# VH-VL binders against f1miw6, part 3

Target 1, 251 residues: f1miw6
Amino acid sequence: MPHFAKPLLRNIITRNLFNSIKKKQCLQYLQTLRTLQYDGFTTVYFGETDIPESLVTGEDFSDGYYMPTPTWCVVHAGGSQGWVPWKYRMFLRDELCIKQEDNLFFEFCDVVKKAYGKCAIVVKERRRQDATRPKEGKETEAQAHVPSVVNLTSVTCCPEVAKSYGHKLLTLPSPYNYLNPLDSAWSSLKWFIINNRKEFCLQSVDGVYSYQYILFSDLISKGIERINLSKWRTITTKVRRWENYYLGKLS

## First folded at step 8 (VH-VL)

Design e1
Fold by ESMFold2 at other seeds, look of step 8:
Structure e1 (fold): chain C 251 residues (1-251), chain A 123 residues (1-123), chain B 111 residues (1-111)
Amino acid sequence: as target 1 above (251 residues)
Amino acid sequence: EVQLVESGGGLVKPGGSLRLSCAASGYTFTDYYMHWVRQAPGKGLEWVGEIDPSGGNTNYNEKFKSRFTISLDNSKNTLYLQMGSLRAEDTAVYYCARDTYEDSGDYYGMDVWGQGTTVTVSS
Amino acid sequence: DIVMTQSPDSLAVSLGERATISCKASQSVLYSNKNYMNWYQQKPGQPPKLLIYAASTRESGIPARFSGSGSGTDFTLTISSLEPEDFATYYCQQYYSYPLTFGQGTKLEIK
């Protein structure tokens, strides 16, 4: 009886404080973004998505035994000018492999500088994975490393690297996914995959995994190209309506 | 000729559910965002939400998001509104509408509307 | 939510005369020199019809007697010489911010 209600009340109070902190972070993000846009920065959204192999096949790979299903990570960037004119990256990610590339962000900053000049580079906040979610408010370390193995493309996005190219790096707070047009682009890609995967099937294959990668890569490439400049302008305009909603609501 | 035809309206008790349909014809269904808009008797227009048939992306009026779901079937050129936990305040004519766009790709207005279907929520 | 407030709620005007309907947004709907504002017409027993988008641009097939003006928060729909088919309810609507919102409507009646 005694004190068993205190942990519940503490969790409720902690959750309310967390929500207040995330709202302030979102308002700060939006105000900073709008200031940078007024100052002539081109907005570019940089991020990744996971494409499980089962999404491509539509079926379980089973023969009476458990078989792991690998997940592919796609890294790309875009904005109101369309996809950044660079080759997206695709990496294998499964339960047994983790990969992180430190120099990819440096290359990206150089490419967007040449394409657009100074940019406001927006990346989605990396989600905390502990059991308690309320404690945030610390920026990600510029040189923190996760064990490097293949198929994880959590790119280290260093603010000082962006600054050296005249860019500004912004972190989009995690609860506000409506503010990330890449989420809409990724959804369109996944929808394209679901509706077109059978057209990329070959009649006979000995090496299923290698064959599926080749077909898979072509399917992904076609899906990304289908999200053209007109679609990107629509997506970013819709995100701006959400930005305006949150600016009004949180102010 | 571009045409939108709603169906599925009727009388429903509070707490009940109903699915509205909007059959589209005369244009390429996947090229245009689609909306649901409602109008209570003697009142103005209220936006419910929108969906992109080419990618499945939805944007809702937050007022309805917990109870209403917009979906579609591209093979039938049909838009749906699934309504749950209905209240008397949900009594309205429900319209589907096609959004249109400028050459720049900026969607700006609902240029084609259906005739609407009436939902009445009462005991 | 952006509240769109129309004035007046109803308006009686004689055929051939000018009608003016005001719409005020609770906050600016101007972005990058474009006003994100539409006008719709709705006749009894019919769905709404898009008249004007971007505050002042007539949709295809809309007669020149319809014009829109204003910027930021204050907008006006003007019908320069009323015809019998113009007696309807008119709605302004913003598409600057989610949710999309409409004004309460202005009923235009024959005097």
Scores: ipSAE 0.710, ipTM 0.890, lowest interface PAE 1.0, mean pLDDT 82

## First folded at step 11 (VH-VL)

Design r5
Fold by ESMFold2, look of step 11:
Structure r5 (fold): chain C 251 residues (1-251), chain A 121 residues (1-121), chain B 111 residues (1-111)
Amino acid sequence: as target 1 above (251 residues)
Amino acid sequence: EVQLVESGGGLVKPGGSLRLSCAASGYTFTDYYMHWVRQAPGKGLEWVGEIDPSGGSTNYNEKFKSRFTISLDNSKNTLYLQMGSLRAEDTAVYYCARDYDSGDWSGMDVWGQGTTVTVSS
Amino acid sequence: DIVMTQSPDSLAVSLGERATISCKASQSVLYSNKNYMNWYQQKPGQPPKLLIYAASTRESGIPARFSGSGSGTDFTLTISSLEPEDFATYYCQQYYSYPLTFGQGTKLEIK
């Protein structure tokens, strides 16, 4: 037990220090957000979700060979005003390639400025894929730098672009997913897809692949439409209950 | 016409598991958040958690999150509460409730009759 | 967690008389001039019933003798003239913050 206690104690201490840093980041995020809201900034959550093609088809892949399945990335934004009046974007990607779309964030900032005025634009911290990447033995230099640009897998979100439109870009710490209403919106979209994909497949004409693609796009569009203004107000209000919980817990 | 019917309660030993059901009828199931609320014998009400039927998103009382799971069956308009690692203090009547939830206001406007869970050796 | 404390724990009142039940939140449940709390009634052997939401708004079908008042941390349920069906336990509940919490209840008994 003493032999295992030394490495376990070190891991426990390291875990506690990491959690303390994340709690401080969360408290700072919440305090900044509330200040901006008091100052009249409209809160807008900007983000993405991955929809693997297998989710839409329901196809079983028990071949035994490595078979990479294409994944679609959906980029959108919303808040207590509903989805922003900005056409969501879909990007095709495979597992091994990341495509960054330049100037898309610039267009987004212009659209939300015209729709709502000054915004607090919230972007979720990148997925913990970075945690698995730093184990390559070159992560000491990356650990020393505070990120100045928040990147989604498909979109670069530059704070200076947001500032040029009078917006403020905020980063939501990754372990606090309850504070991002987009996660609930994406969950609703994926549930809609799973529960309605059979109906849309039956609308296809045999041997016409273009109609299958149209039905897939229509399925996504109807899923997003189902998340209406009333739903957005509900999920943002539920996020506020979590914000109040964390403000009490972390203060 | 709106009706919620719980079932699945019973006697179970400590450490055991149980799944409660709540069958909903008379309204559009996906339009309303659903809650589980419990009441120990002679005690007050305790919120267990909630679920969004239109997306499966859940919010739990953190007290129960490690042992209890809320889920749905779309084909049956049915809400579930899966309870594991049961303890004597989990003995209670378990209610499901529908939540009228506008963006600003919330209230559990329809309740089932409850199902009783007894955890004892 | 926001603690909702009711007073008294029990109350004995004669038919036709007024009953007043207090609920105090451990922190304010007021946001943007709206109070995030409800009142429920629970009769023996029955599930709870929503009585008042938004601190002061009666649910449809609730008799006018029930009224809610208060703001921030201090709330009151008043029953202006007690009827036999009003003898029950009353709970306040906040939905300002997770977890949602109820008061411990006030049992209204016939004197």
Scores: ipSAE 0.729, ipTM 0.901, lowest interface PAE 0.9, mean pLDDT 82
Fold by ESMFold2 at other seeds, look of step 11:
Structure r5 (fold): chain C 251 residues (1-251), chain A 121 residues (1-121), chain B 111 residues (1-111)
Amino acid sequence: as target 1 above (251 residues)
Amino acid sequence: EVQLVESGGGLVKPGGSLRLSCAASGYTFTDYYMHWVRQAPGKGLEWVGEIDPSGGSTNYNEKFKSRFTISLDNSKNTLYLQMGSLRAEDTAVYYCARDYDSGDWSGMDVWGQGTTVTVSS
Amino acid sequence: DIVMTQSPDSLAVSLGERATISCKASQSVLYSNKNYMNWYQQKPGQPPKLLIYAASTRESGIPARFSGSGSGTDFTLTISSLEPEDFATYYCQQYYSYPLTFGQGTKLEIK
């Protein structure tokens, strides 16, 4: 007889437990964020996005098995006060940019301290960490278990570094994408790129990536500038509407 | 002159699909969030969702999220509502609306005349 | 969801008199001393029209006889001297929290 019901039932039970844990994490995140905001912390969202070269060139690599597309990584931060006043970072991910920069987060913490004072720095939890559900160990280890580092793909974000500047580092649970206004900012950047890439594209036949990098950097810089203070206020206000929704729903 | 013109409404059987369009003119399309709002016969207004034409970001009433998709075509200044798995309860006039948004303040300051969707056998 | 409840459902008022429409939110829509709610007017066979945003600020071109007041959970739309074009259905709407929600409407009829 077929045992198809056992795998389905076990998957349902596991998903229900996972969803319950993520709801609790989201509620804790929101309560902590609101407490910090009432205590005078400025909220700053720190994050990254990937921009495949094909998005900028418009070239279709449907047979791309033979010609892999390089990917650029953009690191920036912002909030209801606009983009943080420091130069965003841009890395070419599929070459020697695999190593995380050790001092970038220190610099970031110093810049936002000087610009805004004490900050609640929000970093999105990586989805690969969410696929692991380790609860085992010594029964009460959850009481002593604290995360030591929050990682972007390209940057290590250490809570103790943030604390040394008077900041608080918060992790946004990955399933709650509506709670990160930086995702809307990245979507706006990518739409700007799609609609303006022909204006910035030199039609090089030799494939010199150095020239492409210069053109991409100029295009990205103008796309970031297009996301002005008014836009940032709009997207952070819409995130607050989602925060209010989840606070009511998850009570 | 700012104008919003909906189209694509009609009669459809339960379980069917329908795509509504909203053609916008007389303003810079990418400067304003756009909404879909519906009104069942003899009933009040119900918000369906919104989209940012300058980035494609959407916010849905969770009631509709699994069955309705909001999209747009910037080259045609056109907003779309793709409706699937339609039910009799989806019978309504569907409006598109432009949202004035100054950061903190928001209001649907321009509306189309609506297009009627009827879901019945 | 935040429920917006209007009172009364229907109101009959004579020309030149005052009309008062109440809207109550199931939770406060006040944040940082700002009220996140709007009023709309809808005439039969027409789409809604924005009257008031931010609880009390008239939209451009709206006559001064329309005023909004209230804060937190309790809001009022007042029409100080009714004109024939004012007989319509009025909706309050909150934008404090998703989903955006409207009141059930108040039909203002000529007495």
Scores: ipSAE 0.737, ipTM 0.903, lowest interface PAE 0.9, mean pLDDT 83

## First folded at step 13 (VH-VL)

Design u2
Fold by ESMFold2, fold request of step 16:
Structure u2 (fold): chain C 251 residues (1-251), chain A 121 residues (1-121), chain B 111 residues (1-111)
Amino acid sequence: as target 1 above (251 residues)
Amino acid sequence: EVQLVESGGGLVKPGGSLRLSCAASGYTFTDYYMHWVRQAPGKGLEWVGEIDPSGGSTNYNEKFKSRFTISLDNSKNTLYLQMGSLRAEDTAVYYCARDYDSGEWSGMDVWGQGTTVTVSS
Amino acid sequence: DIVMTQSPDSLAVSLGERATISCKASQSVLYSNKNYMNWYQQKPGQPPKLLIYAASTRESGIPARFSGSGSGTDFTLTISSLEPEDFATYYCQQYYSYPLTFGQGTKLEIK
């Protein structure tokens, strides 16, 4: 009887079913994407990355007194036409998780419509690395007055908003990271930060302290600018090689 | 002139590990994807993988991904291939190659002379 | 994986004659009117050398006697008048899909 299977075998069976579902989702995603491309939709990848402040400052906690550093979230979009002509957004994830960002996805859909016409907007599936805490909070008194927590670095992308602009919203399945050119763009941005952060430091001349000030916004802006149209075309072409691989493997 | 020089090959026993190096000179290292390609004795060419020196992004032949790791050191303009759990069939000449990729076409336009890995008891 | 199959495995030709080498991909390597395949030459004891990219475009410094043609799945490398330095092994290679794959090679020998 299957209901008498050992717990370890049940975990293996559950993992195999999850993998099969993700393979089907990936094939459906690729087939839909290729149909939209054939029908004249411009592909645009919309996403976010985390940049810890320590990456920008170069701080080292090797002395054994670890303290967490703040993390910035960058929201941007791009494709084979380069970065979308849309001012990227930065949010401090820890302090902005309560603040809601209204109309951002509406604005984005309007900008890409004006720039490219109808788009296939690809958004990466959210991935939970730690489950939500199962412990009960104080639900009776304190939680009754707490507003819904909205992660501002996880912009709500509504399919009906995209449809109202003539776009199609697609979700990229999480385990297929090779299919997201933004991952390569974010890696290149972080590489630029690591190798150029000293060049953006200023030294104080007042003589009491020597301050190194990293122009955070300028460093990020220069890093994004360095990922030019030629780089975007290379990245998206290599993603297409992975798309062709998975279409052959999964079908 | 543009040059690629592989090193680190040699004799290793099955199950062992080895790290190959590819020293690049005469061009801006971060402007070009870099590849590892191998050739078994008397056989054809087999692509191992590639890396973008300007971000560390890698693409592997999935055949090798569990045993081989491509990495780099930008301060030395050097590409590495870390090979583990080596087998007799990994015996080959290993080449590094530079790739010009304009987004519309690509080709491995500069190759090193290769370094020989022999996996034998 | 896209299998690149070359024909013949070897051929013997005389100096000054024409040589023709065929390469067939197991799947089309054509996208947006571009063929994603290259040709390489390899002499014994030497690394490969890029000859032709994008199926038909000669790499810088490659003599005009080398030409590439074909589309989709069927490709041809032609050497119009053989010189002594042309006796080598020739490989086709696709970059349409990962993994990048090479043909098994065609050895061109002196008759």
Scores: ipSAE 0.748, ipTM 0.906, lowest interface PAE 0.9, mean pLDDT 82
Fold by ESMFold2 at other seeds, look of step 14:
Structure u2 (fold): chain C 251 residues (1-251), chain A 121 residues (1-121), chain B 111 residues (1-111)
Amino acid sequence: as target 1 above (251 residues)
Amino acid sequence: EVQLVESGGGLVKPGGSLRLSCAASGYTFTDYYMHWVRQAPGKGLEWVGEIDPSGGSTNYNEKFKSRFTISLDNSKNTLYLQMGSLRAEDTAVYYCARDYDSGEWSGMDVWGQGTTVTVSS
Amino acid sequence: DIVMTQSPDSLAVSLGERATISCKASQSVLYSNKNYMNWYQQKPGQPPKLLIYAASTRESGIPARFSGSGSGTDFTLTISSLEPEDFATYYCQQYYSYPLTFGQGTKLEIK
């Protein structure tokens, strides 16, 4: 057996086991979600997206190739009831976002409790390259142990905080992108930005710097507003078609 | 008047590729999901996939996802189907269709005339 | 995939008579008391035409002689008094689950 054949066989075995674990996690997620929905929990998808400033200002001389463009992180939540009646948050990528994470999730849980009662709060699992490094032995026991923490890049979502408000926190397994309606909402927001950013440009050179900040916030606010209740019902209904597909496929 | 007009069909050898177009007119293109549906000669209808013009989100029949790509050009109100690695069983009339979706109810309320793709040696 | 099975495959009926077409889904397409299925009509050389949506609601411009009924897995399209333009192939279609699927079709022929 060649030297490369031994590492390749290990990679194939590891990849198959990982894929099998993710399929089991998806089925468990879907079954838990449907049980919570049957028990009267309102489903709320809580998540984030990155918007580089170059997307907002356009690709003039401020493109991201030679000059790194700051990236903003937008945090919001929604479901079949539309956007949660909660002021979305914008953070500059990295240190600033991290410093505000704990208080934000408390506030969010309080707002959705008042708006909907008990909620099933769904947060997307971080991508493999961006995921928190698991402790191999502790991770195995932690799945049965609880508590666990689900992190967005900008916000820490603590299950105990959700529980203290009567909510349940669920993690959506990373490979199943079709199961998160926020992905469609974020795509619609980014397409709105691309198609409308010129209408939000300031006309005066002297006011450009202060009005660029205002214009950015106004553009994002209008983009979020454009994704109305009807659109939310459409994208959540399409996610349900994928849920039904995977429930049938994964059994 | 709402109209959908497909084009780009023709004769292609197995393993080849082809891009179909669907020109839309008479309505606000970004308000409606768009579908591709095909029909093999003497056979029934088969859904290929859909796309949201207002965000670019796609949903494919997994049967086709590795070989077919749905895309748009909003400036031309045009839907595309890029087909690769074509096989004889891909021989069909390909329709584009508009989906009226109220959030609860959905239906393909406008269809094009279809364009014929023939995959033969 | 949800398989939609129509019966009969072909049906011969005289003008002015009643036609009934059945569609069975391999699993329920009912969610929250709503049925996620449509009926389409297709004449030779023409694209399909939406006839009934939500199992029982006629699309605009569809004559009252067309009606849809049923729930869950069992659905019926009824044409109460056939006219010459009604001789076509009819398809049921579900949108409860991806992929969207159509029945194999029922060809309605003149007797």
Scores: ipSAE 0.740, ipTM 0.905, lowest interface PAE 1.0, mean pLDDT 83
Fold by ESMFold2, fold request of step 16:
Structure u2 (fold): chain C 251 residues (1-251), chain A 121 residues (1-121), chain B 111 residues (1-111)
Amino acid sequence: as target 1 above (251 residues)
Amino acid sequence: EVQLVESGGGLVKPGGSLRLSCAASGYTFTDYYMHWVRQAPGKGLEWVGEIDPSGGSTNYNEKFKSRFTISLDNSKNTLYLQMGSLRAEDTAVYYCARDYDSGEWSGMDVWGQGTTVTVSS
Amino acid sequence: DIVMTQSPDSLAVSLGERATISCKASQSVLYSNKNYMNWYQQKPGQPPKLLIYAASTRESGIPARFSGSGSGTDFTLTISSLEPEDFATYYCQQYYSYPLTFGQGTKLEIK
């Protein structure tokens, strides 16, 4: 296209090219997902969420002296069949954190194969991860999308591992957050934590002091449990309404 | 048994703001998605949006998303619609409705009586 | 947005006769052999009432004279023998895609 002398026109043209590429990626994702679903693949969303310790304890660090607290990362998966029958994982994420679960995705692929057969495993593209992922070029990227390794902060998701179990790994494009039912599941977990953390405290009394303990594992486990099969079916049906919206809008 | 009661409607000038309330009773509030639906005078029904009381997740008609906010207070079993930058075309009866949702099936099976919002000079 | 177009806008029918209301979606609302479409009744001065969900399933407490049919883009609400309480406006509504959308309404008048 010709050089544009006006700054506003240049900004509009650059924004239009970016939007075109992201729309293409979303449309390709949705078309691939629907093809896999038609071909009998079970859709499974694999992802993570951050749970700051302050959410669990209720401590407020709004004023004065700042006290750093760790953030926990919960890794799980689910879909229209409910949570995958796989024990969710919790990892500590702070400046001292070391990745410990290099084989987790391999284990996950085995579990979902045994539970559901062949799966379309969907992992959300991270914005930082998206920015560092190699691209063939803007024009080439619009034509094709080649699966690549998608890293959560605590696990590596390799397409070849998925393929070895008969699965397909799909990357959900970053700007389309309505297309990830795990976001709703994580919101429900966090609301459960906020509203129930006091019921998971044990009070212990030393002769001089009272101490409280939070049954953190039980709190998280109950929060996950509250997102039952019916809830998962509702969440995934609502995501499908967004999928239909974007398929209509982008095609 | 199941009851939804809207309130907070009234006369407001263009550009103004208003918060509607929907008090729910007779059922477990956190088990059902809740909707706001409006009806302009002499016109049909228009979906505004929905919220999950068990997690706060919202889905909006994009037409309203920049001006309207759906929220709730679980301790009061109350749904809210915060409306800003009101325009004459926002004049309507506003209904809250409960979603009968069993995974695959959906439908607004309980409605409130509605509350009237009038936007005029 | 999926546009739901009802026909006719208004219909006058005698008591005991059959009424038929059409609803056409601007795109199919069929997924996995299920139609994501509802019918509502609204009497003057009242909120809407759910009549039919899943295109053809009557809601609890709805008289058998109400039935829904159709698939994909074309749907029909039939009232097989009109009663005086059936005077109302009827709306179809899709929940296949966001935003949820309603038809413009069909006003049923008892002749």
Scores: ipSAE 0.735, ipTM 0.900, lowest interface PAE 1.0, mean pLDDT 82

